# Designs tried in a protein design chat: VH-VL binders against Uncharacterized protein mtre-1 (mtre-1). Part 16

Target 1, 142 residues: Uncharacterized protein mtre-1 (mtre-1), of Caenorhabditis elegans (q09347)
Amino acid sequence: YHQYRELKCSTPTNSIRGGPDRAECHLVLKAEELETGRPVPTGLGCWQEDHDGEEREYCDIVCPKSHTVFISYIDQGHRACFNFITYQVEKRNDEHVLWRSGKCLNSTVNYRIGCKFDDPFETQFKSDNEIFAHLRARARRV
Below, E stands for the ipSAE of ESMFold2; O stands for the ipSAE of ESMFold2 at other seeds; V2 stands for 0.75 times the mean of E and O plus 0.25 times the DockQ between their complexes.

## First folded at step 4 (VH-VL)

Design ub08 (from u06 with heavy chain Y57W E104T V106Y; framework fv_umesolerbart)
Fold by ESMFold2-Fast, scan of step 4:
Structure ub08 (fold): chain C 142 residues (1-142), chain A 125 residues (1-125), chain B 107 residues (1-107)
Amino acid sequence: as target 1 above (142 residues)
Amino acid sequence: EVQLVESGGDLVQPGGSLRLSCAASGFTFSSYSMNWVRQAPGKGLEWVSFITSSGSWIYYADSVKGRFTISRDNAKKSLYLQMTSLRAEDTAVYYCARDSEYVTIYWGDYYFDYWGQGTLVTVSS
Amino acid sequence: EIVMTQSPATLSVSPGERATLSCRASQSISSNLAWYQQKPGQAPRRLIYGASTRATGIPARFSGSGSGTEFTLTISSLQSEDFAIYYCQQYNTWPRTFGGGTKVEIK
């Protein structure tokens, strides 16, 4: 079966002019994917790195304008993921990455990430299909 | 925890109008896009309409465009469906359904994670 | 629009036996497929999403598999409470579309 980690993004909401101003993205990491070994990256890549003697898994976070990213919540069924300890969002070369480590690697976790846009959507896109096409294009180029 | 309760279903004559309501509780209603999904007696499920969390974006199934209007009141935590020019083929149980957190970056990336009990609309004469 | 086809329309199995339900999409939908269970007189209930992820509270006897255009829902040891109609739904392409349903009956 195909092992991949894909960022899932919604249509941005909260717009003064009827167009969205923010995208929300979810990154779902499944325990079974980790146990089968190294996944083949598709769309948004994930990879493993050593960080001061600790193995971490990093995943790219893609925003249409890449200017603001945040995590809203973690859906924890197992309670092994703690912000700033076993997961966090970091900046690298003006890009954002999510990393996780330790027992958090052995769980299925939903990460909720928000992105902001510099420009009103109505000046850039005519429909929701165009918004999703833009997000897909960004993901595929990562 | 999450609850959706529909009301307003009734017997109505062809060409008539009816307004359905859906009362939400147990979650932050203003943070979720919402849907109406219907099911004709003894038949399968059909998506009817979608509205974003802010109400800025609204979409309809081709079968109801121009006749149905979806709306929401985030302060009252309520979703509405105003139906006009009703036809016998609109006879169905109408469900209020919440969009999931999105699952993919592709168009149409929402499944329905919570459903109400439904309200029956019968169009007959 | 993407057409979802479920087979068989009706499946009769004995309690304790395995039930296998099929769902086919007219175009590739990746893994963007959900399964819903609807018992008589009740609203549909989420069962599986992402083709294979079991929703919270759903018994381990339910499992989903597949990707692209071919999907399967398996109930490994059918119990009396599992008599229901099962619907698959794609959420890859707008509009979202449902299969016609498979009715599971206990012999």
Scores: ipSAE 0.000, ipTM 0.499, lowest interface PAE 14.2, mean pLDDT 71

Design ub09 (from u06 with heavy chain D99G W107F Y111S, light chain N92Y; framework fv_umesolerbart)
Fold by ESMFold2-Fast, scan of step 4:
Structure ub09 (fold): chain C 142 residues (1-142), chain A 125 residues (1-125), chain B 107 residues (1-107)
Amino acid sequence: as target 1 above (142 residues)
Amino acid sequence: EVQLVESGGDLVQPGGSLRLSCAASGFTFSSYSMNWVRQAPGKGLEWVSFITSSGSYIYYADSVKGRFTISRDNAKKSLYLQMTSLRAEDTAVYYCARGSEYVEIVFGDYSFDYWGQGTLVTVSS
Amino acid sequence: EIVMTQSPATLSVSPGERATLSCRASQSISSNLAWYQQKPGQAPRRLIYGASTRATGIPARFSGSGSGTEFTLTISSLQSEDFAIYYCQQYYTWPRTFGGGTKVEIK
């Protein structure tokens, strides 16, 4: 977290209550922090799921292996209840493999998402309709 | 404010070598991916090569793979393209172009937001 | 590789008229498309990215639309400085590829 820069926020990424906003990102951290394979977030959007008649909010966070990214979300009131799922991205047979690695639920903490992609992963797996659904399905498969 | 200044273009014989340079100013060079794009006389644009901000990932067009090498020196704020085994079809104006850093939570912008004025490479006998 | 096809190759329009330029991708690229303007003797200048987002400083008369394989750049009420060659570019996959360009010239 040595090279944090202010985020420029855009409109919310989806219609869920209290989800993180989409923002221009510019964070650069040392690659050696990820040499141990620890996952760090990059952002895949948020969604709601129905669990026994209760709506729950989830946000997927994807981590490129060579980068560390900062998260911070601004929460107002009692609405924010997020499930952050982190993924580690690995190259295998010239493909990008998504590994699901835990999740973090927070009901009262301020969050902000900042990321800078210089790994070509995002150009190969850009999110749009089927691609976004494919990435989420692949990440949850394991 | 943002400036990219290219140099090194020259007349060279087929089979020869040449190194192009691109000097960056007005922004934090080490924070941006960089590209080389060329344009043959009277023709359209052709992407040549890409390098990430850290230098960890590099891509080449098939037409230049094995002959051209992209590199960068973040301390000197410079981008390079080492060209070998040059052919007549490599004759073009070569532009360095900065990769955009706008990234959205579900997708990113990897278009080219700033370009240099180009340097002419002519491969002729 | 994804092939980008622009049409028409040349578009003749009068000042004040609307110009509509087309760009087609050989495969779906979602909205990963940029438009560039190039004037004679000059480097290209980015106009639009993400198919429809205007770059900073680009006049409102420029607008982009489309997704998937069909894209359009529209220039409303053409001004004298808008006569140039326009290129579309996909950044969905490697290698990055450009269209052949559309030359917008005075009628």
Scores: ipSAE 0.000, ipTM 0.520, lowest interface PAE 14.0, mean pLDDT 67

Design ub10 (from u06 with heavy chain S100T V103K E104V V106E D109S, light chain S30Y; framework fv_umesolerbart)
Fold by ESMFold2-Fast, scan of step 4:
Structure ub10 (fold): chain C 142 residues (1-142), chain A 125 residues (1-125), chain B 107 residues (1-107)
Amino acid sequence: as target 1 above (142 residues)
Amino acid sequence: EVQLVESGGDLVQPGGSLRLSCAASGFTFSSYSMNWVRQAPGKGLEWVSFITSSGSYIYYADSVKGRFTISRDNAKKSLYLQMTSLRAEDTAVYYCARDTEYKVIEWGSYYFDYWGQGTLVTVSS
Amino acid sequence: EIVMTQSPATLSVSPGERATLSCRASQSIYSNLAWYQQKPGQAPRRLIYGASTRATGIPARFSGSGSGTEFTLTISSLQSEDFAIYYCQQYNTWPRTFGGGTKVEIK
C-alpha cells in the first residue's frame, strides 16, 4: 500500500520575459479538498543551489519524515525531464524533496509521488487539520 | 446500490457529432471522479477520458484530444461525452466508469470500481 | 504511454483446473495494476487491484501477484462461471492503458 500525491509544475501563463519561464510547482488539490471551500496552501518551499555546475531547484514535498518517498510516474508533453538526470526525489536534512534541473525546470510536468510507511501499523496524516498545519509550515518556508 | 446507465449511442456518419450521457444513482455522484472507456467490436478496452468530481481537472487519450469533450452536471448526477469529427475507428461500446473512492488524507489510487452497461456508437457511411 | 501485453491470447482450460494469466508492462508500474473480468455482452467487473488485493465479493480462488513489469492472475480451480475474457490495466501513468485480454475458454 502507498499514499500518492500529485505535484504539478507549470510555466506561468503571464510570462513577460519573451521566452519560457521557470516552471512553478504546487500540490494538486484532490476532489474532496476542492469541495471543502477551505484555503489550502499549495505552494512548496523551494530553493535553488548548484550541483556539479548545474542549477537545481529543490522543493519540499508533503510526506512525513519517517516515510519513504518515490516517484511512481510523471506525465509530460515534450520529453524534457529524465529520471535521475533532470529530476528525482531524495532526502535532505531529514526532509523529502523533489529536485529538477536543465530544461525540466521550464517544462509543464505532473509528478505522482508515493509516500509510504512499511509497517502493519501504518503511519499517515490523521486529519485535515494535520495536513493544513503541515502545508502552512511548508508555505512559510518560501 | 451503485448504478451507471449510459445512453446516446447511435449510428453516425464520418465527420459527424454525437453526445453520450451517463446517469448515476446509488451514491454521491459529486464526490467521485468519472471516466469514459470504450471497446471496439471484438477488441479490447481503451481509456478515453477522465474528469474530477468538481469538473476542474480533465484528461483525454491522445486519440480523442481536440475532438471529444467530457463534462458533468453534479446537480443532475450526469456525466457527458461530446464527440465531434467522428471517425470509423471511434466505433465502439462506450462505458461510463467510476474511479475508486478518494479519502481527503489519502493521495489516492485510481482504478475502476463500477461500470455502466455501455452504449454502442457506430461510425459508418 | 505504457504498453500492456497479455499472454496467452487464448487459454483453454477444463473446469477444476488451474489457470495462470500473464500481464507485462513496458516499464515499471510498481503495484499499480488492476484485473477485470468481462463476460460476453456484459460490462467489465473488477477482480483485483494493487496487483494482489482481491476486491470485495471476489472468490478466494482468484489471486494476483507481481510488481514492476511482470504480473500474474491465477484462478486456482476454474468454475463454469469463470469462462470469460480477463484484462489487466495499469493506473500508474496517464493515459491509463489496458492489456489486449486473455480469453479463458472451455477445453
Scores: ipSAE 0.000, ipTM 0.496, lowest interface PAE 14.6, mean pLDDT 76

Design ub11 (framework fv_umesolerbart)
Fold by ESMFold2-Fast, scan of step 4:
Structure ub11 (fold): chain C 142 residues (1-142), chain A 122 residues (1-122), chain B 107 residues (1-107)
Amino acid sequence: as target 1 above (142 residues)
Amino acid sequence: EVQLVESGGDLVQPGGSLRLSCAASGFTFSSYSMNWVRQAPGKGLEWVSFITSSGSYIYYADSVKGRFTISRDNAKKSLYLQMTSLRAEDTAVYYCARDYVEIVWGDYFDYWGQGTLVTVSS
Amino acid sequence: EIVMTQSPATLSVSPGERATLSCRASQSISSNLAWYQQKPGQAPRRLIYGASTRATGIPARFSGSGSGTEFTLTISSLQSEDFAIYYCQQYNTWPYTFGGGTKVEIK
């Protein structure tokens, strides 16, 4: 099975480092993927948006402070840009929403997004469902 | 075993140029983002430049922008730093360092080379 | 850029004593902080990442703590091989920045 999720980006930043006018990318889930039981986040803060006449679901990724959001990509010579911003939640010092800014990846690819828990974390989790189940368990405490 | 071996350090006049190389072995070089970090004699560490695994994205410290160019050759398993318009303050040991994981914003460095000395003086 | 400040610049301690090293960030970096050990003539070696996670092979006497702007590295029972310079590094934002280092030396 394909373990990648499409990231949708607004527009590239005017600076390779990113800045105030940075692009944002969101994990995009299609409604049919939720119905088929494919690995998708559940129980996260999600919202729906109309994108080029197609309704898509976007979700926030919440990771504990001891974990790093990861994005795996395949460079196929296409152009895409994404930035992420990190927010810290006051209620629980070990939980936060992660969005990173400052880096633009100029490629149009399928991505994996989640939390890195250990080295090598991919051998600890066989699917996005396992990663997002872990995130949901921690997010409920925030 | 993971190994990073730098070469190309030399004595050079102000305004001169040098190209540093870093040869990687013991891991899949094409899967990792790479960095250059320098250390002036008796001073602390200073991050210089970053390049993604594919070579598509590159970032520089403000002190070297427009003068240094980072590049890589995944087939040769090598990282490069082309230095131009060298200044006395560029005198340092230059290390290549591997990002812990292939991620967009980078990570801490898990492996470092032994370094190569660049001296800029008349 | 985020400025990293380490204190003290030098710690003079005896083997078996406890050493506490401080690292402060000019703005919040969450837990995106790493600690490195460097001995004279050698490349830096990773010790801790994510502010508190020990790298593989690092002895339990090394521990890291903190989040946001205040971070601490503790060496609970100093061994002879622990006398070195220690650097903190933030990897929260570009450019990456290092502290000025703390030299742990024998009394």
Scores: ipSAE 0.000, ipTM 0.509, lowest interface PAE 12.4, mean pLDDT 66

Design ub12 (framework fv_umesolerbart)
Fold by ESMFold2-Fast, scan of step 4:
Structure ub12 (fold): chain C 142 residues (1-142), chain A 127 residues (1-127), chain B 107 residues (1-107)
Amino acid sequence: as target 1 above (142 residues)
Amino acid sequence: EVQLVESGGDLVQPGGSLRLSCAASGFTFSSYYMNWVRQAPGKGLEWVSFITSSGSYIYYADSVKGRFTISRDNAKKSLYLQMTSLRAEDTAVYYCARDSSEYVEIVWGDYYAFDIWGQGTLVTVSS
Amino acid sequence: EIVMTQSPATLSVSPGERATLSCRASQSISSNLAWYQQKPGQAPRRLIYGASTRATGIPARFSGSGSGTEFTLTISSLQSEDFAIYYCQQYNTWPRTFGGGTKVEIK
């Protein structure tokens, strides 16, 4: 059984043990063979949906525990995939999905997705250093 | 403390309806896939339904498809199972269960097993 | 759907002995297999995932092995609290399926 969709996420090598931190994910979506009419394999978290008369493939984006999507883009660029036109990450019911359409469906594409820790106080911080300072302060009390 | 608490189980007549709830606490509910699993008296476990963290993708066991509806309310940190056209075969303890990964690197595309379970709520469909 | 078959249905062992439980999948599931423990009146508790990775807080006497279609859960030096029903579950394909369970009881 081959992998049509692959999502790998990792935290920095020196992340706080047992604690939350930022993660980086790479999402690889293989070419869809629309000519054969092959449906997207069940269980991959992807599905087909019509949008304004055009067929789109939607795929779930799942960040690690307690993290939410922060940023997404195509790492090396791809001529068939243009942000907002043939692919985009959008938010549905407080979760993120990635959709693609047109010629982008006929290509194997690598998406880079950034995930950040979702803490009630995280929005008060602007950088990793501020987040780590906050986590260190909490750790000192325990 | 990470916890899931089910409620709503009751005795119902065949053909009746019932709504189960599962309240989550101690974790970011909106970040997790959720499942319903049931267990008939004296029998094994049977997976019932699945919902992604946003509700964008839903899947059902063939035995309940068209009769049961899974949903969630992330603001209320709650998971629901609306059951209709209930049959004697639906008599079971219903558990809600969370998917989770427990290491620094996470590979998604391969769904993970259930790490947290509620204590269950009993649904009895009289004969 | 993938059918999961557990054997034996009941295993009678004495405290301190080794218990070996088997789980077979009707088709390859790679290492996408989990083991759960269930005691009377309680919800299942995850012991192993990825066929061989122990969940947080699970004692070292529990170990899992196997890949493809044949899997084993081993409990070395069985303790009194280990008498329970054990279920295997595949999460390689939809629908998710469980084995029929193996009851580990005192001899």
Scores: ipSAE 0.000, ipTM 0.504, lowest interface PAE 13.9, mean pLDDT 74

## First folded at step 7 (VH-VL; framework fv_guselkumab)

Design b1 (from ga29 with heavy chain G107S; at its last look DockQ between E and O 0.85; V2 from the best seeds 0.00; counts 0 for: pae O 3.0 > 2)
Fold by ESMFold2 at other seeds, look of step 7:
Structure b1 (fold): chain C 142 residues (1-142), chain A 122 residues (1-122), chain B 111 residues (1-111)
Amino acid sequence: as target 1 above (142 residues)
Amino acid sequence: EVQLVQSGAEVKKPGESLKISCKGSGYSFTSHWIGWVRQMPGKGLEWMGIIYPGDSDTRYSPSFQGQVTISADKSISTAYLQWSSLKASDTAMYYCARLDYSGSYFSLFDYWGQGTLVTVSS
Amino acid sequence: QSVLTQPPSVSGAPGQRVTISCTGSSSNIGDYYDVHWYQQLPGTAPKLLIYGNSNRPSGVPDRFSGSKSGTSASLAITGLQSEDEADYYCQSYDKSLSGYVFGGGTKLTVL
């Protein structure tokens, strides 16, 4: 069983190799690889953490209990985002998140992500309301 | 306050070009998708397509692919719908609407422009 | 001929209850996609009425309620009032069409 995601990150001026402005990201939910998809509100399901003195921004990609998560394509005009250096998909318990750091935080980039499951996706979420509640639970109070 | 303000009514002839606008204010224009919806006289609502002004990512309904162009100029917080050659069958009300969030949801149109009436007469 | 089918019209007397149906298929309402409802008063733009199947935005009277079951959704209006006279549209997402879909619309007449 497959699900697809886009994580779309952009700056006001579409900076391609870092710049003065932090990119804002949003997730696009897709059941099929080639569909319009359903965008999630910008910033929802994303948060910041320090990792060994380096700031990272993590975004939940809504692939719970997936046995395989892969980036099928990364669309960036300049290589500010490097796998394992300034971004990576990682597993936290049964959740998968994508983090970015360094110049990747201030760069326009689009990730196309695939998730493979042993069971249909609707066994995790019965409705969009549950997906949205899940992502809201990650919001940090400021 | 979120507002979507559309350009005024248009009276055109078949074969003419047209570009109508939708200006967003009261929110981060580049952080929300904008959709266009057609309503033909006496008919219902039809989704035409959406655009993400942050990067101009544009996605069309199959019924409208190749028939219109959706674009945005984020420097003036404005989305556009345009035709290169109008037909009489393009006579309709056209709405822009924000594809996002009202009280914590997605995949819905939470704020709508006032509409732009386009009349194409021969 | 939208993939979401609504009755073209419904009517009711003041104070009565009416129900507007929205019938889809397994490619839209019959999946985990939510249903939203819009009210279009005469001469005005559509306005969000119900979202996420059953939630009411601020300012929408509790006389309006929504539900979803199987491949169908329903908008219920109780205590009908003259100001409820409008066109009502359901909306969802369809995976086969890869996009957003509106129902054909229902004209509500208050007798």
Scores: ipSAE 0.644, ipTM 0.878, lowest interface PAE 1.9, mean pLDDT 88
Fold by ESMFold2, look of step 7:
Structure b1 (fold): chain C 142 residues (1-142), chain A 122 residues (1-122), chain B 111 residues (1-111)
Amino acid sequence: as target 1 above (142 residues)
Amino acid sequence: EVQLVQSGAEVKKPGESLKISCKGSGYSFTSHWIGWVRQMPGKGLEWMGIIYPGDSDTRYSPSFQGQVTISADKSISTAYLQWSSLKASDTAMYYCARLDYSGSYFSLFDYWGQGTLVTVSS
Amino acid sequence: QSVLTQPPSVSGAPGQRVTISCTGSSSNIGDYYDVHWYQQLPGTAPKLLIYGNSNRPSGVPDRFSGSKSGTSASLAITGLQSEDEADYYCQSYDKSLSGYVFGGGTKLTVL
């Protein structure tokens, strides 16, 4: 059983190597890799944490209890998200999050992410209402 | 006050080009997807496609892929729908609408433009 | 024909309760995709009426309510008033069509 996500991060001027403005990110939910998808409100499900003196912004990618998460493609016309070990997918219990740091926080970058599950996705969330509630809970962790 | 203001009615002939506009105000234009919806005379609503003005990511309904072009100019908070060659069957009311509910929900169209009537006839 | 089926028309007398159905399939309403409803008054643009199956935006009277069960959704209007005369559309997402879908619309006539 599979699900796909896009995490779309952009700055006002679409800066690709970092710059003065923080990127805003939003998630796009997909059941199939090449579909329109359902965009989630910008910023929802994302929060900031300090990690060993480094600021990180984490975004929940809504792949609970998945056994395999992979980044299938990164649309980046820059190296700010590679040059400094400045992003990664991290598993937290039954959830997966993507974090960014350094110049990647101020860079335009789009991630295409795949998630594989043992059970159909609708057994995890019975409606978009439940997905929304899940993401709102993350927004309170700043 | 969120507003979507569309360009005025158009009367065209088959084969002509056309670009209609939708100007957003009262919200962060670049942070919300905006869609186009067709309503043929006496018919229901049909989703045509959506665009994210923040990066111009554009996605089309399969029924409209290759038939229209959706674009945006974020410097003037305006989205566009355009045809390179109109057909009589393009006669319809066209609405722009914002996708999502002001950070309170998603996958719905919360604010709509007033509509642009396009008439294509010989 | 839309993949979301609505009755073409519904009527009721003032004060009565009417319902408008929206029947879909496992590729839309029968999955985790929510249903939203729009009211289109004569000569005007559609306006959001119900979202997330049953939630009302600010300013929508509580006599409008929505529900979802199985592959179908329903909009209920109690205390029917003459100003409720309009076209009503359900909307969801369809994974087979990879996009947003509207029902065919229901014209509500207040007798």
Scores: ipSAE 0.734, ipTM 0.901, lowest interface PAE 1.5, mean pLDDT 89
ESMFold2 (binder alone), look of step 7: mean pLDDT 91; pTM 0.938
ESMFold2, look of step 8: ipSAE 0.577; ipTM 0.866
ESMFold2 (binder alone), look of step 8: mean pLDDT 91; pTM 0.938
ESMFold2 at other seeds, look of step 8: ipSAE 0.496; ipTM 0.856

Design b2 (from ga29 with heavy chain S104D; at its last look DockQ between E and O 0.48; V2 from the best seeds 0.00; counts 0 for: pae E 11.5 > 2)
Fold by ESMFold2, look of step 7:
Structure b2 (fold): chain C 142 residues (1-142), chain A 122 residues (1-122), chain B 111 residues (1-111)
Amino acid sequence: as target 1 above (142 residues)
Amino acid sequence: EVQLVQSGAEVKKPGESLKISCKGSGYSFTSHWIGWVRQMPGKGLEWMGIIYPGDSDTRYSPSFQGQVTISADKSISTAYLQWSSLKASDTAMYYCARLDYSGDYFGLFDYWGQGTLVTVSS
Amino acid sequence: QSVLTQPPSVSGAPGQRVTISCTGSSSNIGDYYDVHWYQQLPGTAPKLLIYGNSNRPSGVPDRFSGSKSGTSASLAITGLQSEDEADYYCQSYDKSLSGYVFGGGTKLTVL
């Protein structure tokens, strides 16, 4: 069973290279890879943590209990976001998050993400409003 | 104070191009989706599409896909609605509207422009 | 045809109560998407009247109220006044269309 996501991060000036301003991200929910998708409000489900003195921003990509998460495409124009160095998908318990750090925090970048599940995704959320409530609760905790 | 100010009324002939504008002020323009809504004479409101000016992510209603172009120039806090070739059936009032940023309420158009009347006739 | 169905018109005398229905489907209101209401006074732009199903913005009189149940929503106006004469639109999101949807509009006439 598959679900798809876009995570779109942009700075106020739409800078492609790392600049002075922090990017803000929004998630797009997709049941099919090539559909337009359902946009989530900007910043919802994202928070900041310190990781060994380095600031990271984590975003919940809404792939709970998935067994496989992959980034199929990344559009950044300029390479300020390096896999495992300044961004990565990370599993935390039954959740999957994407974190960014360093110059990637200040860069416009778009991720296309796929998630695979053993059971239909709809068994976890009956509607998009349940997803949004989940994301609101997560953002509030940080 | 949040304001959306649209360009003035237009009188055009079929086949002409047109680009109307919506300038946002009093908020972070690049952090809010802006939508366009058509109102045909004597008819209701129809959502046409939205744009996120921060990255130009643009979404169209199926009824308007391929019929118009939505764009933004974030350096002047302005969104645009554009036709390559107007038809008489494009005669309508066109509104821009801002989506709520807070994330507490999905799909809320909280502020509206004053409207731009487009008349297409020969 | 509008995705959200509203009566084309309703009417009431001053001081009375009127309601305006907004009927959707399982792909919009029935999928728990919020319903918002807009008032359009004659010759003016729409303005937000009710948001998140039942909330009033500052400056909207408490005689306006909203509710949502199942696949439908309702706007109620009590203590009807002549200044309430306007067009009223419900609005939500439709998952199948991946887009925002408005009701067809209801013309309120104050007798």
Scores: ipSAE 0.006, ipTM 0.592, lowest interface PAE 11.5, mean pLDDT 85
Fold by ESMFold2 at other seeds, look of step 7:
Structure b2 (fold): chain C 142 residues (1-142), chain A 122 residues (1-122), chain B 111 residues (1-111)
Amino acid sequence: as target 1 above (142 residues)
Amino acid sequence: EVQLVQSGAEVKKPGESLKISCKGSGYSFTSHWIGWVRQMPGKGLEWMGIIYPGDSDTRYSPSFQGQVTISADKSISTAYLQWSSLKASDTAMYYCARLDYSGDYFGLFDYWGQGTLVTVSS
Amino acid sequence: QSVLTQPPSVSGAPGQRVTISCTGSSSNIGDYYDVHWYQQLPGTAPKLLIYGNSNRPSGVPDRFSGSKSGTSASLAITGLQSEDEADYYCQSYDKSLSGYVFGGGTKLTVL
């Protein structure tokens, strides 16, 4: 069973090199790879943590209990966002998050993400408002 | 207060080009998707497509893919709907609407422009 | 034709109750996607009436209510008034059509 996500981060000037403005991110939920998708409100499900002295912004990508999560595409050519250096998908318990750091925090970048599940996604969340409530609770836990 | 203000009515001939506008105010224009909806005379609402002005990501209904161009200029908080060559069948009312959320529910069109009447006739 | 089916028209006398159905499928309404309703008064733009199946925004009278069951949704109007004469549209998301969909619309006539 597959689900798809887009994590879309943008600055006011669409800078991809890192700049003065923090990028704002939102998630787009997709049941099929080529559908339009359902946008989540900007900033919802994202939070900051310190990791070994470096600030990271984590965004929940809504792939709970997924056995495989992969980034299939990123729309900038390593200007400020580098896999394993300034971004990565990380598993926390049964959940998956994407973090960004360094100049990637201040860069426009869009990720296409795939998630594979053993069971249909609809067994995890029965409607979009359960997803919204889940993401809202994430912001309040920090 | 959130407002979507559309450009005025248009009277055109078949084969002419046209670009109509929708200016958003009272909210973060670059952080909300905006959609276009067609209503042919005496008919219902038809979703045409949406755009995210923050990066100009544009997605079309299959029925309108290749028939119109949706764009935005975020520096002036304005979205556009454009035809390269109008047909008589393009005669309709065109609305812009913001795709957003209320409470814990998202995926709704919460604010609408006043509409732009496009009339195409010889 | 829309994947969300509404009756083309309904009518009722002042003070009565009417309902407007919105019938979809598992690719849209089902148990998963929410249904929203819009009112379009004659000569005006659509306005949000009901969101998230049953929630009423501020300023919408209590006599408007929404519900969802299975692959169908319903808008109920009680205490029908002449100003309720309008077109009503349901709206959802359809994954097979890759986007947002409106019902065909229902013209409400107050007799």
Scores: ipSAE 0.474, ipTM 0.845, lowest interface PAE 2.8, mean pLDDT 89
ESMFold2 (binder alone), look of step 7: mean pLDDT 92; pTM 0.944

